# VHH binders against q9y6x5, part 1

Every score and structure here is a prediction.

Target 1, 379 residues: q9y6x5
Amino acid sequence: LPPKLLLVSFDGFRADYLKNYEFPHLQNFIKEGVLVEHVKNVFITKTFPNHYSIVTGLYEESHGIVANSMYDAVTKKHFSDSNDKDPFWWNEAVPIWVTNQLQENRSSAAAMWPGTDVPIHDTISSYFMNYNSSVSFEERLNNITMWLNNSNPPVTFATLYWEEPDASGHKYGPEDKENMSRVLKKIDDLIGDLVQRLKMLGLWENLNVIITSDHGMTQCSQDRLINLDSCIDHSYYTLIDLSPVAAILPKINRTEVYNKLKNCSPHMNVYLKEDIPNRFYYQHNDRIQPIILVADEGWTIVLNESSQKLGDHGYDNSLPSMHPFLAAHGPAFHKGYKHSTINIVDIYPMMCHILGLKPHPNNGTFGHTKCLLVDQWCI
Below, numbering starts at 1 at the first letter of every chain, in headers, positions and changes, except where a header shows other numbers; antibody chains are not in Kabat numbers.
F, E and O stand for the ipSAE by ESMFold2-Fast, ESMFold2 and OpenDDE, each averaged over both directions (binder to target, target to binder). V2 = 0.75 x the mean of E and O + 0.25 x the DockQ between their complexes.
[cut] stands for letters that were removed.

## First folded at step 1 (VHH)

Design a19
Fold by OpenDDE, look of step 5:
Structure a19 (fold): chain B 379 residues (1-379), chain A 125 residues (1-125)
Amino acid sequence: as target 1 above (379 residues)
Amino acid sequence: QLQLVETGGGLVKPGGSLRLSCVVSGFTFSKYAMAWVRQAPGKELEWVSSISTSGSYTYYEDSVKGRFTISTDNAKNTLYLQMSSLKPEDTAVYYCAAEYDWLGRYDTSYTFDPWGQGTQVTVSS
């Protein structure tokens, strides 16, 4: 049988939730498969950028989705959650579903994974759902599994996206044990539903399944705010993205703007674009603005309006609180194996291997995932 | 430094049995999943069997199911492969595999690393 792969993302599932909360269904999934305890994601640690990194194997500067909110100074276009349909933003890379879709006798399916409802390089998944947050997990799961089971050409790669626990993490903060326990319980139940449905359809034994996330969540507070209005007049710049990494487009001399911001807060680093630390791999793209502000963990950049979020993400990708996990099950994976860490860009070459696809140039290292795979040498 | 030493191979008649051993040094392998792989002359590397960290779960390629048994002795830091009902098609060099330190390894275009000598299994009448 041709290899098949289902990639599932639970948005904002912080890695250490696995240690601090109970997940009976996910633990059973892991027990019969593999776990990577921590996945180092890409900077900035936001939803659109990291989901695109998973499926391209590229840093944000390379695939061009550099934030959830972007501005291109040449075309004067804007990108946001409500304006993400223009292929212009996505065409700087080739996601794995496109690569797969272009193969003979193969098709791709997607349930609301970022970018999957957009024609990229003039190619869109044979099966996809337009993004709608009101659509239930059950409906998404039903469509995905139907496509995996009954499609011709066969669906060999599928994605499934779910918005929790990110939304709740923002609302309650990751340290709210009571509310997050409830939220994470629901997620575990959804994982149970996923496994059960696959078994009922006879897909479980032959389908490779990856369950992962794009980022974690850190605790925020009204006591940890950085007000930019205290440092610079709003008329001197355009705000492209706000917190915890602000993207600043100066309306006056860049140096003047920088000088007004550089000492704004001891809990915020201010970088000219050319001075962004190399370790972020966040410099070589025109969509990155001339000045970026990076708040310390748990600090929120605000204007005169105060943030009501008790949790947030987007911070330094070296912070453990920003890291998701990866679990996998299927014929390609070992059973009962745990791995400490990989980079999120490593997932792409692994998935390509599983599917027998030639990967596009990417920043991932296939060697980092060899120990997860039964057909590979592991030293 | 991680070292794996395979032994137990040899020449056997079809239907015969062999027990392969892999002694691990440099780390305690009880924390890692272990595997056997084999390579026949002129053929690519083939996965044979895996055992979970706890030893509770075993996995086999279809061609060896019911004939081969993978096991571990944590006290001896040793991985085993009991082979029975051997066939000429089982002729190959057998290698054991363990988890590597990803921070110390660089990705290469090669499928396997020649870190172990392997053990030759020959099944012939």
Scores: ipSAE 0.000, ipTM 0.229, lowest interface PAE 15.6, mean pLDDT 91

Design a20
Fold by OpenDDE, look of step 5:
Structure a20 (fold): chain B 379 residues (1-379), chain A 126 residues (1-126)
Amino acid sequence: as target 1 above (379 residues)
Amino acid sequence: QLQLVETGGGLVKPGGSLRLSCVVSGFTFSSYAMAWVRQAPGKELEWVSSISGSGGSTYYEDSVKGRFTISTDNAKNTLYLQMSSLKPEDTAVYYCARAEYKYDFRSGEYSPFDYWGQGTQVTVSS
């Protein structure tokens, strides 16, 4: 049978939730499969960029989704959650579902994974759902499992996306044990539903399943605010993205704007584009604005009119609070194996291997995931 | 014509055993995953167990794990459910079903099973 892979993302599932909360269904999943305890994601640690990194194996500067909100100075186009359908933003890379879809006797399916409802390189998944946050997990799961079971050509790669625990993390903060326990319990139950459905349909034995996330969540506070209005007048710049990494487009001399911001807060680093640290791999793209502001962990960049979240993400990708996890099960994976860490871009070459696809050039290292796979030698 | 026929149901005391059989016709038995589902009085349909087409993988609802065993005889085109340590809560009509998704365009709902037998009554009572 041809290999099949289902990639599942629970948005904003911080890695250490696994240590601090109970997940009986997920633990059972892990027990019969593999776990990577921490996945180092890409900078900035936001939803669209990291989800696209998972399926492309590229840093943000390379795949071109550099934030949830973007601006292209040449075309004057804007990208946002409510305006993400233009292939212009996605065409700087080739996601794995497109690669898979272009193969003979294969098709791809997607349930609301970022970018899957957009034709990329003139290709869209044979099966997909338009993004709608009101659609239940059950409905998404029903569609995905139906496609996996009944499609011709067969669906060999599928994605499933869910917005929790990110939304709740923003609302309650990750340190709210009472509310987050409830939220995470629901997530575990959904994992249980997924596994049960696959077993009911007899898909479980031949399906590789990866459960992962795009980023974590850090605790924010009203006591940790950086007000840009105290440092610079709004007339001097356009704000493309705000917190915790602000993208600044100067309306006056860039140096003047920089000088006004560079000492705005001891809890914020201000970078000219050319001075962005190399370790972020966040420089070589025109969609990155001339000045970026990076708040320290737990600090929020605000303007005079801002809604405050109790949790947020997007910070330095070296911070453990920003790291998700990866669990996997299926014929391609070992049973009962735990791994300490991989890079999020490493997932792509691994998935390509599992599916027998030739990977596009990417920043991942296949060697980092060999120990997870039954057909590879672990160093 | 596709047909599923269950047999083996009956009245049994708590702690007793029953073996259900499902003979299938009209399709290649080994090409499909098969399942047992049950419906108790006043309750919704409940999945009990599934077996892959190859017979290599078996799955069970938590409440029946360790007590029920699903198996197949491909030569006889027959699905089995060996039930042991039966409890009153196991009382239900038991159906064999082919595990294939079916979309009902009228209701807009999906069913994980496309064909069902007539069912066999299992009653566990003192």
Scores: ipSAE 0.035, ipTM 0.500, lowest interface PAE 2.6, mean pLDDT 93

Design a42
Fold by OpenDDE, look of step 5:
Structure a42 (fold): chain B 379 residues (1-379), chain A 127 residues (1-127)
Amino acid sequence: as target 1 above (379 residues)
Amino acid sequence: QLQLVETGGGLVKPGGSLRLSCVVSGFTFSSYAMAWVRQAPGKELEWVSSISGSGGSTYYEDSVKGRFTISTDNAKNTLYLQMSSLKPEDTAVYYCVRGEYKFLTGDYSWPKGFDPWGQGTQVTVSS
């Protein structure tokens, strides 16, 4: 049988939720498969960038989705959650579903994974759903499993995206055990539904399934705010992205703007674009603005009119609170194996291997995932 | 026209065995998952077992694990259910169904898309 892979993302599922809450369905999934306890994601630790890194194996500077909100100074285009359909933003990389789709006798399917409802390199998944947050998990799951089961040409790669526990993490904060317990229970139940559906359709044994996430969540507070208005007048810059990594487009001399911001808060690092730390791999793209502000963990950059979240993400990708997990099950994976950590970009070459695809140049290291795979030698 | 014909049912004593067959016509079920479902008197439909079109993947309800075996003969376009160690609680009408269906996981409701359905075969386990 041709290899098949379903990639599932639960947005904002922090890795240590697995240690602090109960997940009977997910634990069963892991017991029969593999777990990577921590996945180091890419900077910035936001939804669109990290989801695209998973499916491209690239750092954000390379695949060009550098934030949830972007601005291109040359074309004067804007990117946002409500304006993400322009292939211009996505065409700097080739996601795995496109690679797969271009193969003979293969097709791809997607249920609301970022970028899947956009033609990238003039290719769109044979099966996809336009993003709509109101569509239930059940409907998404039904479509995906139907496509996996009986499509011609066969669906060999599919993605499934769900917005929780991110939305709730923002609302309640990750430290709210009462509310987050309820939310995470629902997530576990959805995993149970997924597994049950696959079993009922006779797909369970032959389908490779990866369950992962794009980022974690840190606790925020009204007591930890950085007000930019206290440091610089709004007329001096355009805000492209706000918190916890602000993207600043100066309207006056860049140096003047920088000087006004550099000492704005002891809990915020201010970087000229050329001075962004190398470890972020967040410099070599025109879509990165001339100045970026990076708040410390748990601090929120605000303007005078700000909606305060109790949880947020986007911080330094070395922070454990920003890290998701990865679990997998299927014929390609070992059973009962746990791994400590991988990089999120490592997922791409692994998926390519499983599907028998030649990977595009990427930043991942296939060697990091060999121990997860039954056909590889573990070092 | 799609058709499913179940056979092999009957009266058996507890601990006995039966082999159910489902002959499919109108389609090649190698492209589809197939399943056995059962309905006992006064009870709701119960999902018993499923198998992928290739036969490489199988699923069993907990209550029948270790006792029932689902299999296919693609050359004969036939689905089988080997039942052993039968219990009175296994008494039901057994149906084979094409496994392509939609269900609402949140409501735990049975799928609406079971098509086609056969006439079923009666299995009665009694002393």
Scores: ipSAE 0.000, ipTM 0.220, lowest interface PAE 16.3, mean pLDDT 91

Design b15
Fold by OpenDDE, look of step 5:
Structure b15 (fold): chain B 379 residues (1-379), chain A 131 residues (1-131)
Amino acid sequence: as target 1 above (379 residues)
Amino acid sequence: QVQLVESGGGLVQPGGSLRLSCVASGFTLSKYSSYAIGWFRQAPGKEREGLSSISWSGGGSTSYSDSVKGRFTISRDNAKNTVYLQMNSLKPEDTAVYYCAADLYGSERYYTLEPDEYDYWGQGTQVTVSS
């Protein structure tokens, strides 16, 4: 039988939560499997881009999902969380569920992972749920496990997405120990439910399971605001994305717009597109706007409006607060092994290996994950 | 494949007793699991109704519908992956097909007897109470 893999994402699960809070179920999961303590995600550190990087192995400039809000100047199309169904945005890459499903005697399943309810390259997952935040984890889990257990052709790759602790991180801020403890406890309980169901269905020993996240969360404050209206008139540009990385489309001369913004705040870096640091791998895509503003950690870019978010993400991907973790269990993985760090794009070639798929060209390095796998030599 | 198989049904006189068995297979029944196994029945022309449920975890908390409370007793044998329904003081009104069902997300916090909450069902066993 072909190997099976379940990829689970808890949105906004900051890596150091594992050190600062108790996760008895997740720790048990880790004890019987592997842990990567820190995963360096891709810039910008937002939900759609990073989730797509996980399943494509590509930097954002390569897979084309460069933000949660995008604008294409040629087609004049807009992308947002409420408008994400156009294959135009996703077709610059081939996600792993498509690759998997195109194989003989295999199918893919998805529970609300970004992009899974969209036909990409004219292929949509055989089993999927339309995104609906109101659907419980239990229902998502039930569908996924049903598909994993009873589908023909068999589901060999499945994704499961959950919105916490991101939503709560935004609401409470990651430094709110009281509220975040409660939220993280619930997440651990969900992990317990997942494991329990898999064990009950007899899937636990044979199913490879990866639990990861797309990004972390940093503490924000009303005392750390960057007001763009203080620096430039709103009529001079179109705002495509706001904080903490603003995407600016000038309505006047780009240089003039840049000059008005470059000294707007000591807590914000302003880049012309061609001057974006190479380390971000965030330059070579038409969907990246002519000017981007990058706020320092914990600073919020605002207009003449107040932000209600006490936590946010999207900052420099080198910041530890932006890093998620990866845990895994199953026949492909060692037991009781911990690894310090990998890049988020490394997950793709690893998953391809586990599933016996030929990976598309990607930015990941399979060598970074060899120590996690029982069939590989670790040096 | 998950399967529940009922047995023990038959013809009994009013006031008599029957013991139904439900054997679960195709999934692991563990004492650490919070699932519930329940008994249901459906009489001709009537809706399926929940009778009793037992948690597979812990002390095996139980619930009963008012219609069978005091007369029926649900129990479990973890080693045999079997749930029992001891039915005493049977009445003609108890005539129905009896079903075993599993709720994979059962909780000790509450036990539902709603059929829609149960994930897997047996084929049923006929119980007839007649003089």
Scores: ipSAE 0.000, ipTM 0.258, lowest interface PAE 14.9, mean pLDDT 92

Design c18
Fold by OpenDDE, look of step 5:
Structure c18 (fold): chain B 379 residues (1-379), chain A 125 residues (1-125)
Amino acid sequence: as target 1 above (379 residues)
Amino acid sequence: EVQLVESGGGLVQPGGSLRLSCAASGFTFSDYAMSWVRQAPGKGLEWVATIKQSGSETDYVDSVKGRFTISRDNAKKSLYLQMNSLRAEDTAVYYCAAKYYRDTGWYEPTSFDYRGQGTLVTVSS
């Protein structure tokens, strides 16, 4: 039988939650599988970009999903979480479910993973759910497992997405032990439900399962605000994205806009597009705006509006607070193995290997994940 | 701004020795595994050596084992490469490179967070 893989994402699951909170079900999952303690995600550390990096193996500049909010100056199109259905935004890369779907005697399934309800390169998963935040995890899980078990051609790759603990992290802040404990317990229980469901259906032993996340969460405060209105008149620019990485489209001379912003705050770096640090791999795309502002960790960029968020993400991808984790279980993976770190783009070539797919050109390195796999030599 | 500045390159005879240095700034040096990579004329980048954050663990490409020694001083934010018994095939531009990973099993020469501008080492009679 062809290998099968289920990719699960819990949005905004910061890596060190595993150290600071208890996860009985997840720990059992890890005990019988592998753990990567920290995954270095891509800049910016936001939901859509990082989820697409996981399934393409590409930096954001390469796959073209460069933020949760985007603007294309040529077509005058806008992208947002409420307007993400145009294939125009996704077609700069080929996600793994499309690659898999195009193989003979294989099909893909998806439960609300970003981009899965959009035809990409004129291909959409054989099975998918339109995004709806009101749909329970149980319903998503039931659909995914039904498709994995009963589909013809068989589903060999499936994705499952869940919005927590991101939403709660924004609301409470990651350092709120009381509220986050409650939230994370629920997540652990969902993991328990997942494992139980797979066992009940007889999928557990033969299905490869990856549980990961797209980014972490840092603590924010009303005392750490950067007000752009104090530095520049709103009429001089269009704001494409706000915090913690602002994307600025000047309405006047770019240099003038830059000069007004460059010293706006000691807790914010201002970059012309061509001067964005190379380490971010965030330059070579037309969807990146002429000026970007990058706030320091825990600082929030605001207009003359108050932010109600106590946690946020999107910051420098070198910050540990922005890093998710990866756990995996199944016949492709070792048991009881822990690994320190990988890059998030490394997940793609690994998944391709597991599924026997030829990967598209990508920025991942298969060698970084060899130690996780039973069929590979670990040096 | 992150900077890695290599020094110590030059012309040396076969069998000679050379010590390269790298001065790091703009990032938390002690959090990064450090590496040397090199590019010979007409060839691609090649990984040479890596030292982990603590300095207690090192790894080398086979061709330099026993001849090269990588070391670091976290207090001085410096990386070093002692090169002994140099050979003509060691001729290359040598780059200092940094990775944030705690576990450095990465030998791929293009996957570094930061890399310097390089210093030329020429081994010739």
Scores: ipSAE 0.000, ipTM 0.286, lowest interface PAE 12.6, mean pLDDT 93

Design e16
Fold by OpenDDE, look of step 5:
Structure e16 (fold): chain B 379 residues (1-379), chain A 124 residues (1-124)
Amino acid sequence: as target 1 above (379 residues)
Amino acid sequence: DVQLVESGGGLVQPGGSLRLSCVASGFTFSSYAMGWVRQAPGKGLEWVSDISSGGSTGYADSVKGRFAISRDNAKNTLYLQMNRLKPEDTAVYYCARSDYERWYSGETPYFDLAGQGTQVTVSS
């Protein structure tokens, strides 16, 4: 039988939630599989970019999804949550479901993973759900498992996406123990439902399952605000993305805009595009705007009309609060093994290995995940 | 000792067929992507075909539709079925093992081990 892999993402599941809250079902999943305690994600630490990095193995500058909100100055196109269906934005890379889909006797399935309802390189997975936040986890799970079990050609790669605990993290803040405990318990119960469903269908023993996330969540406060209106007039620039990494498109001379912003706050770094730190791998793409502002952890860049959040993400990807986790179970993985850290781009070559796919050029390091795999040497 | 041993080469007329075999020893064959490269007289090494550990295949444009790569993990053997051979296919053919890291980075070259090669000559 061809190897099968289900990739599951719980949006905004910060790695240290595993230490600070109880997860009976997830812990059981981990006990029978592997855990990577911290996954260093890509900058910026946002949903669309990081989910695409997981399935491409690329930094954001390379796969072209550089934010949840983007603007291309040449074509005058916009990208956002409500406008994400244009292949133009996705075609700078080849995600793993496309690679898998193009193989003989294989097909891919997706339940609302970012980009899966868009034809990329003129290919869309054989089975997918259009994104709809109102669709229950149960319905998503039912479709995915039905496809995994009954499809011809067989579904060998599937993705499942869920919006929590991100939404709640934004609303309550990650440090709200009362509300986040309730939210995270629900997540654990969903993991329980997933495992039970797989067992019931006879998929559990033969299916490789990865449970991960795209980013963490940091605590924000009304006491930690950076108001751009205090530093620069709105007429001088267009705002493409706001917080915690603002993308600035100058309407006047870039240098003048930069000079107005460079000392706006001691809790914000201002970069010309060419001066963005190399460690971010966030420079070599035309979709990155001429000036970016990076707020310190827990600080929020605001305009006078900005909405209030108690938690946010998108900050420096070296911050532990931005890091998700990875757990996995199945015939490809060891049992009861814990690993300290990997990079999020490392997941792609690992998945390619599991599925027996030739990887596209990527930024991942297969060596970082060898200890997770039963067929590899662990040094 | 880690080694690859090719066989099956020879002289064949244009339009003919050959099947190359490569037997691997000294490492876990099933864990590695494998491939074939060739070197024609006076030319550099040319990638011909590869196959992942899971059986995904790739071919150079020059051989696509004519050559077929396969593997038998139980026998630690890699194969290359060559059909409709052309004079320009004349070369020494090498069985090659992928380097783990380079293979999964998706970058070429990604081979770290090769056999001694087998001569394939296509001539009237």
Scores: ipSAE 0.272, ipTM 0.685, lowest interface PAE 1.0, mean pLDDT 94

Design e17
Fold by OpenDDE, look of step 5:
Structure e17 (fold): chain B 379 residues (1-379), chain A 125 residues (1-125)
Amino acid sequence: as target 1 above (379 residues)
Amino acid sequence: DVQLVESGGGLVQPGGSLRLSCVASGFTFSNYYMGWVRQAPGKGLEWVSDINSGGSTGYADSVKGRFAISRDNAKNTLYLQMNRLKPEDTAVYYCAKEGYDRYLTSWEKPAFDIAGQGTQVTVSS
């Protein structure tokens, strides 16, 4: 049988949740497969950018999805979660489902993974669901597994996306043991449902399954706020993205704006675009604004009308609180193996290998995942 | 330089037991995943077991339930208790270090690094 791969994302599943909470179903999944304990994601550590990095193997500056909210100064276009269907934003890269879709006797399927309901390079997944947060996990799972089992050409690559525990992490904060325990238990139950469904359909033994996430979650507080209005008049700039990484488009001289912000808070770094640290790989794209503000972990950049979140993400991608995990099961993976870390961009070449696809140029390193794969040398 | 010195191998009958040891030097032992790999005659290297700094373990399916990996960070020593040995367990066993330091912000080698000469394990009647 041709290799098949299902990629599942639980948004905002912080890696250390595995240590601090109970996951009987996920642990069983891991026991019979592999675990990467920490995945270093890309900067900024937000949903759209990181999900696209997973499926392209590229840093944000390279695939062009540089935030959940973007602005292109040339076309005057805006990108947001409510306005994400313009191929203009996605066409700077080729996601794996497109590569797979274009192969002979193969098709792709998607349940609400970012970018999958958009024609990218004039190609859209043969099977997909338009994003709708009200659609249950069960319905998403049923569609995905039906497509995996009954499609012609066969579905060889599928994605499944779920919004938790991100939403709850924002609401409760990751340190709320009571509420997060409930939320994470539900997620574990969903994993149980997934495994059960696959077994019922006879897919379990032959399907490769990756369960991962895009980012973690850090605890925020009303005591850790950075108010930009205290440092600069709102008329001097346009805010493209706010917290914890603010994207600033000056309306006056850039240097003047920078000078007004550079000492705004000891808990915030202010960068001109050309001075953004190289380690972020967040410089070489026109969609990155002239000035970015990066708040320290747990600090929130606010305006007077800003929302009150108890948890947030988007911070420095070196922070453990921002890191997700990766677990996998199937014929391509070892059984009972745990690995410390990989980069999130490493997932792409691994998936390409599993599916027998030639990867597009990417920032991932296939060597980083060799220990996870049965057919590779780990030594 | 990283140094790994294996010991404890030998000749045993099927069903017998051996305990391998590996003494590590040249790096902060407690910061790394450690593991065992083996190479049988005419075969490639095979992953056997690993353990992270916190004591979480993994095992190849072929040795699960028979082998137990452990570590003593104070002694910079890795162990492999091998029980119910089989002829197919015959191999040179190597101690291996993961190419990652938990305190680093960048990632090095994802694969295990073999630095020792290994220890011969022979299971025969």
Scores: ipSAE 0.000, ipTM 0.223, lowest interface PAE 14.1, mean pLDDT 92

